# Miniprotein binders against Protein ANTHESIS PROMOTING FACTOR 1 (APRF1), part 29

Target 1, 330 residues: Protein ANTHESIS PROMOTING FACTOR 1 (APRF1), of Arabidopsis thaliana (Mouse-ear cress) (q9lyk6)
Amino acid sequence: MSLTELDDGLVRRMAMGAVFSDFGGKIHSVGFHRTDDLLVTSSEDDSLRLFDIANAKQLKITYHKKHGTDRVCFTHHPSSLICSSRYNLESTGESLRYLSMYDNRILRYFKGHKDRVVSLCMSPINDSFMSGSLDRSVRLWDLRVNACQGILHLRGRPAVAYDQQGLVFAIAMEGGAVKLFDSRCYDKGPFDTFLVGGDTAEVNDIKFSNDGKSMLLTTTNNNIYVLDAYRGEKKCGFSLEPSQGTPIEATFTPDGKYVLSGSGDGTLHAWNIENPSEVARWENNIGVVSCLKWAPRRAMFVAASTVLTFWIPNDGESPAPADPPTDQQQ
Short names: E, the ipSAE of ESMFold2; O, the ipSAE of OpenDDE; V2, 0.75 times the mean of E and O plus 0.25 times the DockQ between their complexes.

## First folded at step 7 (miniprotein)

Design n48 (from r3c with T6E W17Q F24Y)
Fold by ESMFold2-Fast, scan of step 7:
Structure n48 (fold): chain B 330 residues (1-330), chain A 81 residues (1-81)
Amino acid sequence: as target 1 above (330 residues)
Amino acid sequence: SEKEIEITIKVPPEKAQEILRKIYELAEKYGAEVEIWIEDGKVWITIYVRGSEEAIERFIEELEKLAKEEGVELEVEIHEE
């Protein structure tokens, strides 16, 4: 109902608008609220920042010095967040926090992970969430209780994602395998396994399209794959320029027709999934983009490095830019 | 048995840097978490401390001393298990 349907022309017209350059380091994570016009960022400067995306304005900033901030996402409430810790994990075990931006307080700590959380996903339908850690576990949580509800062990770097109905979740496993679980009976093990294959080293990130029909994978060898979420068959794939040490994020458009990604050379790319072809390529001056997300209810995306940028359609109805002014007066 | 408390300090912007420096020193000593909240030019500092009843009491005493020296008010909230 509120889903934006795009065409190649609109995608090509996306252009950089508002820019926020006052961050004290790289932006690690960005997240849109599902229904409200809000964005949250986490950064190397230990800040969480809340933005109004309708007006492209910063609303609030918090600094978390003891634990830092790493991965962040909204809960279903627009004033509350889940964020992961960067520091002091070994001593406290306080790897995840549930906090209120409105009340300026921490509501709950989630203890258990022994190393950094590198993947974090909120259930689309209830107060459950998942975290994947370098401790080689995925934990399932409920915002209402501090006790871990479930744990899955794996080898390699975990990546987790819920589908849009919250009925299925996917976990990236060692060797390019992606396992799918029924969220109501995950203790029975996965009901399916997809193999990405080839010389792909590991899967870094997984996302489901909003209709649940496609799965987007980014890999450590700079490839992007779009799979059929039911059969695991490759719909299309794209290669990116290598990036050393900076994670590259890719995103679906809300209608699932396009994929956008950063690249190691600092460019942004957009591909049509229905007719697999590159539709647009944007050069930017903000460096390698580590965070890239399309807004769930708008023709808008954000791209972040050490700088946060908002992108919206250039209407093309504006007159051509005026010639540079001449200094012939007074 | 451990307890968790939340302490909020509303800080005049002109005193924020000095107060924050002293709060960080106390927080490191007691293993407390410190958050700064900035909204519309207003500054709040929220401190979370966990520990024994005795450790929490000592931490609160040191914060109350600091608050009197700097002329700021404290708000204390106890979180249940």
Scores: ipSAE 0.000, ipTM 0.393, lowest interface PAE 10.7, mean pLDDT 81

Design n49 (from r3c with P13R W17L Y48F R50K)
Fold by ESMFold2-Fast, scan of step 7:
Structure n49 (fold): chain B 330 residues (1-330), chain A 81 residues (1-81)
Amino acid sequence: as target 1 above (330 residues)
Amino acid sequence: SEKEITITIKVPREKALEILRKIFELAEKYGAEVEIWIEDGKVWITIFVKGSEEAIERFIEELEKLAKEEGVELEVEIHEE
């Protein structure tokens, strides 16, 4: 079995373990490898960092001063990454880079975006990926080719996601609309449109559950929505405290039964989506969490601000704020 | 004609700080981009150089001179993009 089934008790027992506090600024994004026990981070200090999640150990660090680092994800190979740029976008056009961590090289530049990439998603089934930019475009790429394979122009802040079968992808549009595309014939336009929230809500981020049945949306009005991924029907919704300038990320557990999110008051929340209720709430000592992801094949999540923290189950009898922000191997 | 070349250099950790400072100075002089990779106490320096054939040759020559002055054996791999 590829998925770990969770219950409310295990979710409540999640607690801060290993802490990495040597970052020179805010962590912009984190990404797990789908099959290998690896995590990558990108940060305001222009570093990409590679971690062994089985041992909570930093394996590699690289500094990218010309382009900076912003959004990052693994390709299918555990030694290679796609990373977006923060600097020199207008002068170079080098908005995305395909990197080899094995031989420490840039394998390819993907040119075209004129502003920061805010959404990045790797196809689960082939060497394709998507990027959404503040330049109001979504670009479709192939790792094997320099040239952009497709471009979609939209209004508003883009958010993109593949479903886990790679058959469908979703793009957030202005006005709280999410458009669905067939990955094999996206040039024919979207086959469906879901409308989310009120008429003032904009979608900030989209994620599909691993079973493909649910879609997780975060909005600019600090709400989380869980939709049926096939019909667009709202399953449940949750409200967050407003953040003052820090984007809030939410994540599914691998079995799709729970959603976790940061909040503007610095708390972390967990909700059961099968029986919609708040199951757990953690006050942390790292501030407002901007990156939050559950590991694909483990009872583990990471939460990041200017500090990266690994969370694992404990015996649940000790108070939550026991772990100082230090570099740890436990 | 303009060329783009990637040079990867492996240096021992104990020599890394002095060598990195000098490499950053050379990179700035020649408009080269530098990345630093740290793994298990080893430091790899990846240098991306764009320029004329003559400028690239001069950069490589100065890099080799720097390595000799620092008393470091460098493993150099050159890859044309």
Scores: ipSAE 0.000, ipTM 0.372, lowest interface PAE 11.8, mean pLDDT 81

Design n50
Fold by ESMFold2-Fast, scan of step 7:
Structure n50 (fold): chain B 330 residues (1-330), chain A 85 residues (1-85)
Amino acid sequence: as target 1 above (330 residues)
Amino acid sequence: SEKEITITIKVPPEKARELLRKIFELAEKYGATVWIEFEYDGDKYKVVIWITVYGSEEAIERFIEELEKLAKEEGVELEVEVHEE
């Protein structure tokens, strides 16, 4: 499918299609390939699963009992992944693995983190990637070498993201601050700092929009913020229902016009950020959604709990979710 | 009676190519998943094969027995580590 700008009507018509319920536990990470029609999932049952998103079909399942699976993302190659470990972190130091799903090969181990990786991001322009860990460090890596290329120590739970050009990366810091670094000279320290709308809670996740103009932040006190990525000015903000410790993920649509998020009551929400309003709200039977991503090249998103669901437009016949009232910016 | 285990096999690099095809064939017979890695510590290689198998205890025991017989027939000393859930 060619890239098409979304409108409120199309977003509102998104509906649950294919469902995969054979997971042995919570799905804790999902990732789309940037160019190929592929999705990977990692789960508490120690599986990595590969899906064809064009046909909503499972292509492969592998089990990783020695290391477990945690955070996962594709490299630039559609058969290769970076996956973080859940088990044996202190004894082996094997916190991250570079894997080939094509022939089930472990290509490299990246050793250094002493606690779980909670944020993982692949550079959009080269073979570099970043990991943020509960060991209170962010590490910079290169897929071509085993050795850590750089380390930043910080307080709090790190979240990391590259901008679309890979020239800038953002790191969430303690106290609701996001610091911006030049990827070529990060050793000089950050060149800018954004504050998350006056919220002093920890930032749980950072995402840049594909056009590079917006930054999406989720916080541990159940707020979503959309900032101008250059000036740090708040464009809009939304509040989520409180959860009981289940992490909530939010996602941009590929055109950057909409944000979707789960909520602690199990609902899914969609907001238009150009004309700030809630455009859709879906009640579902899969529980609190911890993984939520819109496909980079399709009118499709995935929402996951212990169940993986694919959402596609119903083309106008099925009832849409109730239209919510227009929301004001926080 | 269904069980899931991971078996880790360490093999000499010079024998790995000969053995891998037969391990993959045996894994297909039992529905097992095979992962391989080449670990390099700066001056030598180590080949590690990870096999995850699901089934009854009897089926898993037969799989391990066939794997050990295969290693003996190929003249390869395998270090077998069983990782149970």
Scores: ipSAE 0.000, ipTM 0.395, lowest interface PAE 12.0, mean pLDDT 82

Design n51
Fold by ESMFold2-Fast, scan of step 7:
Parts: sequence; C-alpha cells; structure tokens
Structure n51 (fold): chain B 330 residues (1-330), chain A 85 residues (1-85)
Amino acid sequence: as target 1 above (330 residues)
Amino acid sequence: SEKEITITIKVPPEKARELLRKIFELAEKYGATVWIEFTVDGETWKVVIWITVYGSEEAIERFIEELEKLAKEEGVELEVEVHEE
C-alpha cells in the first residue's frame, strides 16, 4: 500500500477475488495485523485460521474445543493473538486467552468476566488491551500480567475502541451514549460524552479513523453514524436493511475518506464521508456480511458470512480478460 | 468419530517452563497437536496446565502414554478426562 489517497474510482473497482468456503459455520470475527500481511478469523466451528493476505492463502488452522472462539485480534507480535471464549465461562472464568500461533499454545488466561466478551481491542501503543462484556463491565488488561489493571461498570452492552494514537479510548453505553477517556488517566473519569441516535438506539461497535478525525458507530436499530471525533457532531449517517440477529460490521478505509458496510439484504455499500454520498454498491451471493474490515496497508478488504472473501481492485480493467501470469522461456 | 482429551497437570513454577517445552517436544515427536493453557495461582504459586490434544487416535494414545512417563519421572500428577463424540 502507498500513501496515495483512495478515490471513488478505485473504490468502485473493488471486486471479489479469493473465496474460502470451508468454514463449518458463521465467521464471528476477523482481524488484520497492523504491520504484517496477516489476517485471523474465528468461527462457529471453533477454529482460529491464519491467512497470508499478500498471497490470499490459508497458513494455519487450529481448533479450540474446550473454550471455543469468539472475538479475536492480533497483539503487536504477528504470531500472537487475543481470543475470547464462547464455552465453559461459568465453570472456568477463562473469558480471554493470550496465545501463540507459532508455538501452538496459550500463554496466559485473563479471568474476571462473568459473561461473553462482545468487544475487544488492542492498544496501538503498548501491550494493553480492553474487553467489554455482557456482564456489564469493561476491563483493562496488560498482556504481561494476569491481574486486571482496571474495571469500569456500566449499563448496557459495552463496545470499546482505542483511537489510532492510543491517547483516547471510547466506550459505548446505554442510551446511545459514547464516553471518551484519556488513556493515561482514565481513572479520572470520561472527559467527554457524545450522544447518538434516538433514546432507544444502542451502539454495537465503535471505530476511530486512522487520522483521528472521525468516529464510526453502528447501532442496534441498523443505522451507521459518522461523528466528528473531537466535537461529537454528526458528519453523516446511513440506514441499513434489518438483519434479524446477524450483527453488521462497518469499516473505514485507511485514509478515513470512505466507510463500507454490509446490510440485512446481503448488499455491501461504500460511502464517501468527505462529501457524503454512496459511491459503490455490490450485490453478492455470500449472504448477510457479519464481518467487514479494510486492510490497514493495502487496497483490500475482507467480507465474511459463512464464507470468507477477499476484495481487491481489478488490475487496470481492459477489454481483454485477465491472463494468468506469463513466464517467458528462452 | 471425534474425540477430545483434556489433561490437567499441577506443577511448581520452577518446573513449569521445562515441562512445557518437553510436552511440545513430545507432541511434535508423536504427531499430536496440543493446545496448552496455563494459569498461576497467586496464593499457592502453583501452575495449572491444561492440555487439549488433537490428532489421530494412534497419535493421541502415544502422546498420552509418553506424557504419563514424563509426569512419573518429574513427580507430578496428571488428571485425564476423555470425552467421546
């Protein structure tokens, strides 16, 4: 990936490339490594799968029969993951695991959550991470120690996100409230509160744009909001078709100029947020997309349902069909 | 038929690192795949190691046999739970 800004033409040229359809159920979570060309997936078949995104190849698959897999993200190390548990939460308390895909082992358990983790994010600046659980708490962790470093109790289903500089984190709360915290002194309480949607709107997910200027929110009433991250003012908003129990993920492009999302009708949408307009719409045959992320360093995104799909721009579209790579012999 | 085997080992912290390395060596040698999970009890300082073993029935059996020998040599006790289907 170059530092060149995306334009509407490039976004419109994005097309489905590689497809992986051997999953035994719905894909719950996908995560890109920030610097390496790697993607990890978690799914209903209890697998964690590691992919090389440069070559669109599956590198590894592991099964987690005891704990299952739910939310997953990379640590700063490309061989290490944080994964939340789906099974045996009440008996073990082992709600989160720090594991090595290189050594095929779990390095540490993080105990404390009393219900499923529904939001998980890694600090961009240190070995800290946050988890939000249906137990109505957000916990702050350090990969180096078992003990929880901090706990925030709140109403509703928490969603958590670090900004890209790790200076601020956001927590979604009951009633469409998003509270902002200074990462260095979160114990002083939030420094700001943004309100989104109507009185009944709940936030499912929060993401910051890489430039720190925008905040992307998805809600339980099937709306997407893009806010100014400094003032909390609504920049734009979009309505999606209801998905009836499938959560919908939205993503920024790395330059922060576009938002992509699935919809309950299986359609994928792309919007320009600098001049708010829908710039692309893709009909597809993979069903309702529950996981959607743009790669941090490539003109590439992944969309997942029960299948994982990689999307890349067409190599300079021409009237002639694309030929396979040609090796010329002497 | 899918078979899951969970093994629990409780060891003093000073033995844990060496034992973990040996367990991975045994898994690789006998063609089994293991997921090893551990916690440290802050009060007793004992390491509880949970091993979930995957592979062919033959590989799993050989791995467990060798792990039981290792546990006897190191003076640690194993708890083995076998789940069928």
Scores: ipSAE 0.000, ipTM 0.194, lowest interface PAE 16.2, mean pLDDT 80

Design n52 (from d1 with G31D A32G T33Y)
Fold by ESMFold2-Fast, scan of step 7:
Structure n52 (fold): chain B 330 residues (1-330), chain A 81 residues (1-81)
Amino acid sequence: as target 1 above (330 residues)
Amino acid sequence: SEKEITITIKVPPEKARELLRKIFELAEKYDGYVWIEFEDGKVVIWITVYGSEEAIERFIEELEKLAKEEGVELEVEVHEE
């Protein structure tokens, strides 16, 4: 009961609301909880930060000073996270941690990757998750056990995503290839392969729309592609200004009708997928956006650089927090 | 075998910044995790360390020395999970 249908008018009315500037570096990963009004961030200051998006409030910070923080996502439980390491992987082999923000505890370490994890995705239907690493492997894990459940070897930088029904997962790899796997029988190899661009166009990230009909890809050539998730045919594509040192991030709206992304000039863009056209363009003062996500249950998105910003409609239709913040700058 | 402890410290915000700088150095040295909440105008800090009994003993010694050197009154609660 959580998807609200958007129109061009509502998308155009999105405007910057709450701002959080207390970060010691660039934010490089954000994730919303699927059902609870929670957001987590990972940043260059080695912190994970938990936010209550209903009350526009920072709830908790944890620092991982020896190993750092990199990719982060929620598990199914709103107090539990999976995060990856940035530093000292060679000394411990520790690449991923499962932790509780409620218990202030590391619940599991997942060892095996020999280089940084660059892609992380939680199964939508069970306690499984996937990690893609610069060690040229994708590993399949189960939160309940320490041991790796499966390994897929590939060439290039992997990007991984589950279908929203959890029956299929996709791996993007070298040469612009996207391989689709049955999550129950992945050991049989991929059942389909899509080709996106030439081998110069390396994929940075991949996402499925909530209805499972579309696939969103971002590339190192600063292009965005929206594919039919069943046939692999390009529905539309968009080009962005180049950004040095910050890969482009793109997000679907929950209804799958719009895609948003940040450009190398600091501008945010929104495109209609059904009638492929640019619907909105926002100039901002936060610089080049490193993270961009639309909330699964709200007319709200977040855009992050070294500053975290929440965007909501400027007409008063957006959900209000239960108790307004006492600090008027928040 | 590995041991696990959590130490809880509550301090006023104006003293938290300098104390946290030194806590971060200890956390890096002992592979510790720092958890922070802001509550009732205070900063609540938890430090979780996983390690050998000997390493944990050294960590506690250095943390107690740090608390004394910083001249802060600490509410210290030690949990072994």
Scores: ipSAE 0.642, ipTM 0.856, lowest interface PAE 1.1, mean pLDDT 84

Design n53 (from d1 with E2D K3T T33W Y50D; at its last look DockQ between E and O 0.01; V2 from the best seeds 0.00; counts 0 for: pae E 11.2 > 1.5, pTM E .747 < .8, off the site)
Fold by OpenDDE base, look of step 8:
Structure n53 (fold): chain B 330 residues (1-330), chain A 81 residues (1-81)
Amino acid sequence: as target 1 above (330 residues)
Amino acid sequence: SDTEITITIKVPPEKARELLRKIFELAEKYGAWVWIEFEDGKVVIWITVDGSEEAIERFIEELEKLAKEEGVELEVEVHEE
């Protein structure tokens, strides 16, 4: 299905199409495969779950009781994942695992982080990936090698992202600093540094738009900033209700025209970023959404709390805009 | 005017461990950034420090002292950006 060009009307028509409620706790992370119609979740019950997003079906569940499950992302292989650990981090350093969902095997351990991994990103073009940890480090890895390829020591909570071309990666840290690196020569340091002024909150997450023109920053105070990826200038920003203890996730649409986010009040929001305005608001009744991602190749997003929800365009007639109350001039 | 300077240090892995520990402590003191790369059997330490010329000079002096104490020859490439 061709990604129908998203418009405000289509975004407004998004509705919950599937619900999965069999999770033994909070969903920590969700990840789409880049090409296949697959979704993976990690949850507090120490499980990884694989879903067919085309058919809204759970395909597999695996339990990881020794290390737990925290951040998860796909590799290029549809059955192979990178998963961060929740347990035994200090003693083992086994903070990251490359694993096969097909045969439920650990293929490799990536050792080095001393604390929880809070950001995890796979290169879109090669077997490289990055992790950011509460140990105040970012590590660069290659799936093929056990040894860490690079380490950046930083202040505060790190967030890492690749652009969709895999040419640039960004590291966001405290104080609203975003450093941009050339993926091929990151040893030369950042080629640019952006400062997001006015917000001293830690960065919760960073993402690139698919076109690489925009960056999406989410702070721990539930502020969302859309930045120009070349100039670092703020294009727009949104403030959401605080969510104590639960970081919210924001996401671009595949076209980069819309941003979606959860809020501390349990609502979901969508904004047009070309003409900055809220285009949709949903009460999803699943609590604060901690995971929110749009599917790479579908008019679909997922929202997760303790419940996983799939959102798709409703084929039903858009409820006619409520006619403005006719002022009955009496 | 605050200037930014980048210092690159190449060390053998066997010497890198203790030096890195000290560099991290120094970097924290000056608010410097430390990047470590593993290339060709060497550890490449990249350090970026922002500050006044005097602050940068003090940082370099302290770094040279640390390297000397560890018996590491610093190939210091200073890049003024």
Scores: ipSAE 0.019, ipTM 0.296, lowest interface PAE 5.7, mean pLDDT 86
Fold by ESMFold2, look of step 8:
Structure n53 (fold): chain B 330 residues (1-330), chain A 81 residues (1-81)
Amino acid sequence: as target 1 above (330 residues)
Amino acid sequence: SDTEITITIKVPPEKARELLRKIFELAEKYGAWVWIEFEDGKVVIWITVDGSEEAIERFIEELEKLAKEEGVELEVEVHEE
């Protein structure tokens, strides 16, 4: 595999490599295929774009004028995607689409949501996926059947995530509550509920570390929290500069030792979670980064605004200096 | 919808920009999907649209008119399910 052991030095050496600037609007979401070297983007220009991350080249562009594009993720097959719709939801009910990139067609519509899908997550182990919608529901789906497999009614903007072993999933909702479910027995309801503790801002996004020990939360009041996934205790937290109308995304590195994020001032940040401290800070010229994900199997991450950038280690250049480790806890 | 068609157009890059502009206008009108690949120095355009038989017939007619104007050939496949 191309993934190497990560340390502070490698993280500091990350630098902007490839740049793709021909999008006709903001990039709404990005997603890596779990095993193949592929990235997909969705954009305000109604495109889905497929990229080869090993060779840093664009492979395919598709334009979806009927529905637009919003959230996107791969299934397990490298030629198929799940994409949420931005337009014509009320008239069609076609809020989620299962797409074949092999023969350029829609394989299935998943109907049921009455408002935009704002969170989408594919199971890492089977053909199940989850969607959270502004209609105040989270729905569970199976790629093989049209019918929704389960629904949770909730309040507020939902965020959904599977842990990387597929044993647990989490749903965040209004009031800073995070409910945990056994993926194999989700019909029995949640086995635990965590609170962020004193912070009732809505959670925008949830991610699990690969080992399942930590959860990463971002909030509407521009905070990042790393929680113990078993007990829900805060391990550390970071505050970001506010962004106008642009949600900030944070990501774990594959080993769970680092968190990266954008900020409302246009900078990128990296923190060591084991010994909480900021290890790197990058000023970039693409504006406020709203999409940021570390590749699952490479020392590489992507950062996006209206421009997509690939970041890889720069062995011949020093990384940006970081602040001392004692000033980053919040 | 009960009818879906897929159309493929393969053109040199120098013809693609203006053709795509016109195809995007048509796609907006009919809610079609436009897929673009780059292969062997050419641009391959895939267009899928679903709808009533009447709407699809109109779309094909307008696209055929465009194809004649631009000197390109269309490959059309009809799918029902």
Scores: ipSAE 0.000, ipTM 0.434, lowest interface PAE 11.2, mean pLDDT 82
Fold by ESMFold2-Fast, scan of step 7:
Structure n53 (fold): chain B 330 residues (1-330), chain A 81 residues (1-81)
Amino acid sequence: as target 1 above (330 residues)
Amino acid sequence: SDTEITITIKVPPEKARELLRKIFELAEKYGAWVWIEFEDGKVVIWITVDGSEEAIERFIEELEKLAKEEGVELEVEVHEE
């Protein structure tokens, strides 16, 4: 499946399709598999849920009632996940788990973090991953080994991201600084530092565009910044309505030409970043969006609150749905 | 080294909700994972837990008591290292 190249018309035609409303709380993390048509969710009801996005079908649910589930991402293998724990962390040190949804087994525990993991990123090129924790550390891991491969001590809430080639990773730091590291010699310290400018708020999340040219930052005071990934210069920025208790979520489209974000008033926004303009705005009936991701290989995104919604282009022959789609479990 | 086991239970959907409520209480106490699929008109529940031999024995005893009370069969698999 080739990457979809988008235009303003296609973005404007995106509309809510399938809805899953059987969650027992807010969905706080979602991730798409890079190559397979799979999505995983993590929610306040202590569940991880696996979805087939081609057929809009729930495949499996798993629960960990003692430690809960928090951040989640796919590994390179289908149905294999890395998941962080939500609570009861200090006594065990078992904040990260590598699990198989196919075998229904925990494959490894990654011990070391002393507080909740708030950022999690899988390497695009190998079996390495990074975790950032409220314990003020970023840890580098290898899926094949229990032992931590590297640790960086930082100030503030860390956010971590690999670039699209896996050669560089970025870490957000206290005071609006983003530091860039060479993945093969990170022990030499950062090779560059970007300052987000006049915004003194903490960076909540970092994402690289697939073409490697842009970096997307979301902040705790509801601002979004798109930076040049090589120079750190601001390409554009957007301000959103504040929401108490839910950080803003933003996503690139796979071609890197658009950014989508939820707002504190419950609206969804789409901007063209090549010629900066708001292209689309959708009101929804699901409230403030806690998770927002565009699918890597489809004209599709998901928006989640206490419900999970799939968005696809309206073909013009189908009327707008009068009622939400019936949510059916297996 | 810790012992790891998987327990499989297959039940009609109408029995699943109340059974899962009770399974979740044990899973929280013992740190077990509960996996749920719908297959061939039944709910399939997998329970995976690791721990000391003594903790696993206590978990199995409590789950066997629950299974007897609810009229369900348990399939137990022990995993070696």
Scores: ipSAE 0.798, ipTM 0.930, lowest interface PAE 0.6, mean pLDDT 86
ESMFold2 (binder alone), look of step 8: mean pLDDT 77; pTM 0.719

